# Miniprotein binders against q8gw64: the designs that were tried, part 4

Target 1, 233 residues: q8gw64
Amino acid sequence: SSSSQSLSFSSNSFSSQPESELLQALPSSKPKSPPLQLPWLIVGLGNPGKKYQGTRHNVGFEMVDALADAEGISMNTVNFKALFGKGVIGNIPIMLAKPQTFMNLSGESVGQIVSFYKIPLKQVLVVYDDLDLPFGKLRLLPKGGHGGHNGMRSIIDRLKGSRDFPRLRIGIGRPPGKMDTANFVLRQFNRQEQEELDHTFQTGLEAIRILLLEGFNKSATFVNTRKSMEQLS

## First folded at step 23 (miniprotein)

Design J91
Fold by OpenDDE base, fold request of step 25:
Structure J91 (fold): chain B 233 residues (1-233), chain A 81 residues (1-81)
Amino acid sequence: as target 1 above (233 residues)
Amino acid sequence: GSEVKIVITFKIPDEDQPEMLRDIKQAFADENVDIKSLTPETDKDGTVTMTFRITAPSQEAFWEALDRIYQLLEDLEKRRS
């Protein structure tokens, strides 16, 4: 009597690992509509091309380039009639933009970027040259007019007359003597002026970091309370 | 680069929410980018606030993912018009 031992193969039920749902719902905290967390847009104003490099009217480009260099952001993307760099400061996504339009058409570029990325105007910082500020002096404002600046006029007009975006103004001073304003803003900085602007850019970088990480009021206090080096001598 | 973890919010029409979630799920299924949704918040105006937490291996990978989400959003807006 040959006892056939039936080997019962225990089917190991492979527990189906729960499919890692790519989109897991995070637990809802209390119903305050989370503040819109969107990228920041930092726009430097200037004119494209070698002719305008190092000119007073391009100091907004130089400030954006100095920020790009300090944050390791490559300004290599061309879109929306601008040169762009994309990066992150802390936990804040930032876009650096240099409109490659002429200054008077800067609003076409900025308006396209703002529209595509849905950027709230409170997160659009415009950096530009200002004739009504002393040379090298920074001023951060939450809003305002164009002050005769053609790039700022173009932006405001493209933003349907909205003035409620922050601006970092970089003082270039007024034309000496009877020099025409248009000729003055297209004059290159001399070496001494450029060396002073390098210090202005370092202060501007820190002001932008404070703006992003600590908010407008702290940044405005930091920038607007600093005496220019000329007021310390 | 270092890992980046950033929260982004989009306001879209409530009717577009199921398509947007599918498009994101499909677009990132095999990607080294983790996208988690918070519970969407419906507004009284027929819009919904979508909140995404994007986890990416670098800043570059984060921006590539975010640009792709913006493209999906633009394409969705165009299909509705």
Scores: ipSAE 0.776, ipTM 0.914, lowest interface PAE 0.6, mean pLDDT 88
Fold by ESMFold2, look of step 23:
Structure J91 (fold): chain B 233 residues (1-233), chain A 81 residues (1-81)
Amino acid sequence: as target 1 above (233 residues)
Amino acid sequence: GSEVKIVITFKIPDEDQPEMLRDIKQAFADENVDIKSLTPETDKDGTVTMTFRITAPSQEAFWEALDRIYQLLEDLEKRRS
């Protein structure tokens, strides 16, 4: 099998079934190379500055900060137009990034990191706020569009239109009444909401660990089948 | 302890393998990273996949070495263009 062949993808999802069938076809008595390991990039989206701190639109920043804190990774370095941290989870090198470009230019930062570290797009996880999910609900998807999210639009554009990278969506719910969605995402979470999000972040941390150590399908099963925080409260 | 054991892979052009491998080994050595094994495999597309099993004294030492290696790879690309 050559990596030069043009047949690259047989599936639009990160299903483990094709990999399982392929592995079953290989003889086990033949020496095997170690599994290939490449660094992961995990991006949390938001807007820089104290004006936007604690807003719904910055929940991606908060998720990455929670991960950094749990793993003992410093996010104090500025590089690639991001607050940037480097560490290891288990035996996997990871990079954490919070682009500081403003939301609609997030792709500028992500693109520079991906280019320099030669990160395969399937190992770029983007974490962001999602109006189409109930508050506190998480969803892990292997690819997709931007759904009207300006940070995701910027990333897809910078990656030459590619949609083939995983995302962890954090539900922020819909605005009440006739409130404009642009105004809603810039409103701050109240104290009760912040306390509820702590549980959401713990679930997100576990989903990310499973993603890195056990693969996309197991992580997606774990996080996508859990009841939302609203259902548990 | 704070020691880390990592398997990591790089792809480089076949014709640059001898000097690039020397430079990669030096980057690890400068940070006291121990190379437990190295498996080079030639690909059909004119590249070599180099898989390193390493033990670094810390994740900081690992990342210092790794960043240097990625800079070496970028500089190689500039020379070939």
Scores: ipSAE 0.612, ipTM 0.858, lowest interface PAE 1.5, mean pLDDT 83

## First folded at step 24 (miniprotein)

Design J95
Fold by OpenDDE base, last read:
Structure J95 (fold): chain B 233 residues (1-233), chain A 81 residues (1-81)
Amino acid sequence: as target 1 above (233 residues)
Amino acid sequence: GSEIKIVITFKIPDEDQPEMLRDIKQAFADENVDIESLTPETDKDGTVTMTFRITAPSQEAFWEALDRIYQLLEDLEKRRS
């Protein structure tokens, strides 16, 4: 009598726990609200009139004109005692100004623009000639004094002594020998100096774009670390 | 041109807010520029930070609208002085 041991196969019911697919809710990228924009003012310094065109003291005007041309901004509006143009770089409203008050009264024009458009001083870029920088050398600074520059003095005085606005300094170098500074800054650039300045303006344009789109520190790093053409020869 | 959309900010006296909103609404009622007032932020100093989204068909139309807003603000400031 062969005892058939009935092997009871205990059917282990593998309860397939439903893998709850953790639908990782893709973080709904809330559409980034468009950044708050306040207008920028970019001021070139110079003197009005044909006799001052292409002079060392008008290099701030030339830089603003080069920016206007590159951005398709027409400098044909006369307002606030300036030649004036309005545009947008990226998504930033910009105003370009060339004060027509003569250099020593540039602050009158700048003060009117800043007052009307309620521009924060951190968004007032002043572009001007600097005797203490080598020719064609750019420097971007967040603040500072006037350095003996009459246009910068006028702006600081009109802004109640405030020096807390950015400035793009364009080097024109010191006068040769015993030449008077006033006569030197009123000399026109020669062809070779103009060719170097055209390169300076292209660098200046890019520095202004970086300032607007990427902020002061990146722009200052970009422009302040570049060599002048004279330092490459 | 391409549509332009820019958010601008003004700080004004809180008491001026209702007039500024009326003046903007009236000035742009029939214009091709849309001006959306966003949530204002009231400061403890009796000022309010107004925020506007301007939608314009061009950069020119945007700047015309913005200049008009700044003129309305200047006119409002002059009425209080």
Scores: ipSAE 0.743, ipTM 0.902, lowest interface PAE 0.6, mean pLDDT 88
Fold by ESMFold2, fold request of step 25:
Structure J95 (fold): chain B 233 residues (1-233), chain A 81 residues (1-81)
Amino acid sequence: as target 1 above (233 residues)
Amino acid sequence: GSEIKIVITFKIPDEDQPEMLRDIKQAFADENVDIESLTPETDKDGTVTMTFRITAPSQEAFWEALDRIYQLLEDLEKRRS
């Protein structure tokens, strides 16, 4: 805050105090409290192991890896049942996590991190694959259910049913024909899809930076109105 | 790494403030993290919200200090549970 003292000294003949005492008694403006700053946790969901690399279900891992690479954050430490990285973005402390449980046990990792660092749930962003969005589309939501996603179900259950944490949903499209959804999410992206996802990840990086530096509403406006690659043609 | 400036907040029970402040200052000092300012805000629930403006020589030094501080807070919570 500025140290402006716009209060004018009033000449008051009813004062019994000497002017030097009045000047010493003049209220200074109360300093503004510094902004509250707590660390953020950004979680990318997926399944560990080479078998699952490049699958639709692991796109959350890929988004967090892209963020880690862009921000120079190492993801080589194992902690809290996750590949875990720590850094800062614009002087905001952040933690990145890729739970190394299986997808349906992701809540064990997230719960441990949230408990240890006392992270408010509003500062837990979960990034995951979404069958209900067109391929490459991003949606940032402030809360919600699990939408049938086993990783999100695990996290909500571990957080005692709380749904009050932001999510960045990455559209993977719908299964073709009569393909089972469980089978579809385990299929790998082809090269064209991976190239299109690179643009999606760039948009996701910017959305996350805006979220951290400017707040949820500005980030949601930015990301939720962006075209996917499918909408450019 | 490059020097960084961080604003970070901790919530401490009022009765533990002297010990926790000493321990937090030591955690920062052990990593050569300078405390530029400290702003306490007393809450009605018997806690103090302490906002630190710090300068750390690197991200690594900052996180080493911060992890130690969170361990201290976890240990305090366990002693009171």
Scores: ipSAE 0.649, ipTM 0.868, lowest interface PAE 1.3, mean pLDDT 84
Fold by ESMFold2, last read:
Structure J95 (fold): chain B 233 residues (1-233), chain A 81 residues (1-81)
Amino acid sequence: as target 1 above (233 residues)
Amino acid sequence: GSEIKIVITFKIPDEDQPEMLRDIKQAFADENVDIESLTPETDKDGTVTMTFRITAPSQEAFWEALDRIYQLLEDLEKRRS
């Protein structure tokens, strides 16, 4: 019985299936339940335009570009107010988006994509810069607030206040001396920082692959702790 | 492109299932996507969850078919709103 094994989500529909479906499946047998497979959306946040290239605030764009390059996904199409790409990772359909609104309007883009593709919010990963993490550190969280980040605020507002979507936060460090945070996030990474970020992006790419293929908990263990990193290399 | 195998689900109202299933099958067929199996599951909320296991000749063919299917779902939602 499903009560002893907690198989409760399957309906008793196999014997009543439409005749056109019988040619594709064996209706009398219980198939091994395939995972419920819905597309993922992975969003990198930043500001559009050449003057913002390489800034700390655009590190989300760079992470998504690294993923797109690694998976052979073109990001040259404009759709949903984003540079937008579609592909498959390990038989999982994914969409990559870099909203081309300004940061504070990122929710306009994300909202359109989520609505059209019916994406469950737990399968919307947002990648962005974080002042509260050490430079180059990654952190994967299953939900949360915006933490003062205008792009995250825009997305939460557009999703009617929902906070129930995962985030990959990329540590950009803190401002030196008395520099205010607004000026700091608009400064470019220096050459040494860019080289260190390449390793950060490789770790982020692996965290995303584990998220898609093995689930949130295993990805969070990998990226949020040193022990998970040792187990995967 | 390289052949890919995908498991994908859609949720549609029970009463629209026959015509929507035909349209989904046509969207896959037009892109040479083979349906290996189909598992419809009727839910208590008046919808059916349709799980397709497919083989596509490329990710481009898969996404072309999938975009048509999501457009069909959007159009259905507009008609029922």
Scores: ipSAE 0.653, ipTM 0.871, lowest interface PAE 1.3, mean pLDDT 83
Fold by OpenDDE base, last read:
Structure J95 (fold): chain B 233 residues (1-233), chain A 81 residues (1-81)
Amino acid sequence: as target 1 above (233 residues)
Amino acid sequence: GSEIKIVITFKIPDEDQPEMLRDIKQAFADENVDIESLTPETDKDGTVTMTFRITAPSQEAFWEALDRIYQLLEDLEKRRS
């Protein structure tokens, strides 16, 4: 009489507690308003008229002309008291301006352009001569003072004292010996100085392309790490 | 020339949006330039970011259109002052 002990398997009911996965709603980062896509303004500083052509104080005009030529932009429109050219680099609308005011009134022209085109100051590049930089030396800065430069003073004053716009400084060096600064900046470049400036302009236009297409930090690295020709000889 | 397609954005008072859209639509009705208004973004400060896609047959036609839009914007601002 073999007693078959029936092992009753007690089915433990696993109560599946619903793990309420608290889906922490990731804060829907409201799509940041698309970055304001507005034209760039590139301003070269100088004085109008044949007597100022090729002078140290007009190197900002020459840089803008070199950029205009390289991009096929005609500087033939007179508007806002400037010689003006309009073009596109990649997909970026650009305006090139040479204020036809005296240097100390450059802010009048720039202020009108900025006001009409609603240009954010971060997209106003000013190109100008700088006595405190070695000849042919470029420096790109995101902001700063006028450094005694009358055109830059005029622009800052017209922009309500704002200094938060990029500037490309072109070194013209200091006056030799006891020469007056006003007479020095009105001297034309010699042939050797012009040959060095042609290389400076090629570097400068590439820096402007990088600024537009790749942003300020890449352009500043590109410009500020380069040596002038005088530092390579 | 090659067709050019560029996106431009303006920040204006939200109350100006209907007038600006009307003025652009009227100004470009018979033009060889297409002005597409993209979805505007309203800010909490009572401004709106308008976004326009400009399609033009050339760079010249693009700049003519853009200058006209800036003129319409200036005229709108003057009517509010």
Scores: ipSAE 0.749, ipTM 0.904, lowest interface PAE 0.6, mean pLDDT 88
Fold by OpenDDE base, last read:
Structure J95 (fold): chain B 233 residues (1-233), chain A 81 residues (1-81)
Amino acid sequence: as target 1 above (233 residues)
Amino acid sequence: GSEIKIVITFKIPDEDQPEMLRDIKQAFADENVDIESLTPETDKDGTVTMTFRITAPSQEAFWEALDRIYQLLEDLEKRRS
């Protein structure tokens, strides 16, 4: 009796577990909600009229014009006793202003703009000429006095004595010899001085961009550590 | 230009909030500018911080809208005084 033991080959069915590719849903980067923005006010100081164009006391106007040109902002709006340009830099609303008051009344214009647009003083940059800085030298400060500058005095007075707004000071140097300060600030730049100021304005506009986009400390580091052209010769 | 989308804030008296929202809604009903009111934040001083998202087709349209909102705010402040 030949007992043929039938070896039942148990076919191990390898159940191919479907690798459920966990499609890691790429975290849908919810479009970052647009940042909270308040407008910035950038004020250049000067006097209106052709006789003050290209004068030391109008270098604040020239800096604002250089920024307007670089950003494609038209300085064609007349309001609050200023010429305005309105634009956006890096998704930040900006107003460029040239008060069309005499320098001594610049605070009237600036005060109206600040009041209407509810601009926090930390977002009011004033650009102006400074006798105590070397020619073409930039200095960014978070606050300070008027330093004898009539436009800055007018602004501080209109802002209820507040000094807690940033300022970009543009060095015009001191009067040569015994020249009166009032006559000196009303002198036009010569060609060489204008060429140096064009480089100053390029540095100044970049300092303003950094101020808006990266904040005060980075801008102050950028501008305050740079030497003027005269300090490189 | 590219579309501009900016969130702005205004601090107003809490009692003026319903009027400001109506005035904005009315002023921009047929405009190419979208103004979304976000959740306001009420302060302890009886003021509210209103937050608006402005979506505009250009920088010009954005500033026109923003200037109009600031005008509405000034007009509201004058009516209360």
Scores: ipSAE 0.749, ipTM 0.904, lowest interface PAE 0.6, mean pLDDT 88
Fold by ESMFold2, fold request of step 25:
Structure J95 (fold): chain B 233 residues (1-233), chain A 81 residues (1-81)
Amino acid sequence: as target 1 above (233 residues)
Amino acid sequence: GSEIKIVITFKIPDEDQPEMLRDIKQAFADENVDIESLTPETDKDGTVTMTFRITAPSQEAFWEALDRIYQLLEDLEKRRS
């Protein structure tokens, strides 16, 4: 197999347990290929260490922490080069990961998790900072490129160039004047921005719940058609 | 903890199905996870997709069983490689 998330399996026999429940006059019409029911992986991107805490580049970590807190999921286990948590939302198994590599090596963590749990890429949601969105705006997309984001580049490269995984982009605004983008993303949010981000995170939590329980299209409609906090002023 | 109902799917090669099914059932049983139903679907690529509808006594029990199952799948992949 060239893909770590797909396994070549073969068997000569299978359990006959279902035949006992089918002895009544069960209709023979029905789909034979049910949708895969697999766990979700939700990844928040950032850089590890106290000096990066609260920076714009770490907003993905903060979004995942907010989700973990809301769902009662502990994020204190280290596995797969990540702070890693496992839980259930609405009877959907989920895994939360904050890669503890540096940003540009996030794919090492995500790739290990995807390979081990055989996660379909459409059930890998990556949450990260976006310079092209107004501060506090959220955008949910089903696929795409890395947009110059080093964490997303690392993930796409590790997933063999695949771009077919959803992303929740969190607008961090644009650098003022001629400030270097690398310097801007490493600046911390101020107190006012943190208060506005609390609302953004609440919207993100709802978007993720809708994604898991009702599907991508409904979540995208919910989050992509909402006005940002700046547009409400 | 609170009892939970989960639907979870695994893909297994046809020829490994008896061994893997036994091991998966044992992983659930060891954590007191009840299998309510099992729906197998044979795929054209030589695999079977097995969908389990289970009731676990807690999410901790569910994840303990699930992690064991994914370790079994990883070990199978290594043996085949």
Scores: ipSAE 0.661, ipTM 0.875, lowest interface PAE 1.3, mean pLDDT 84

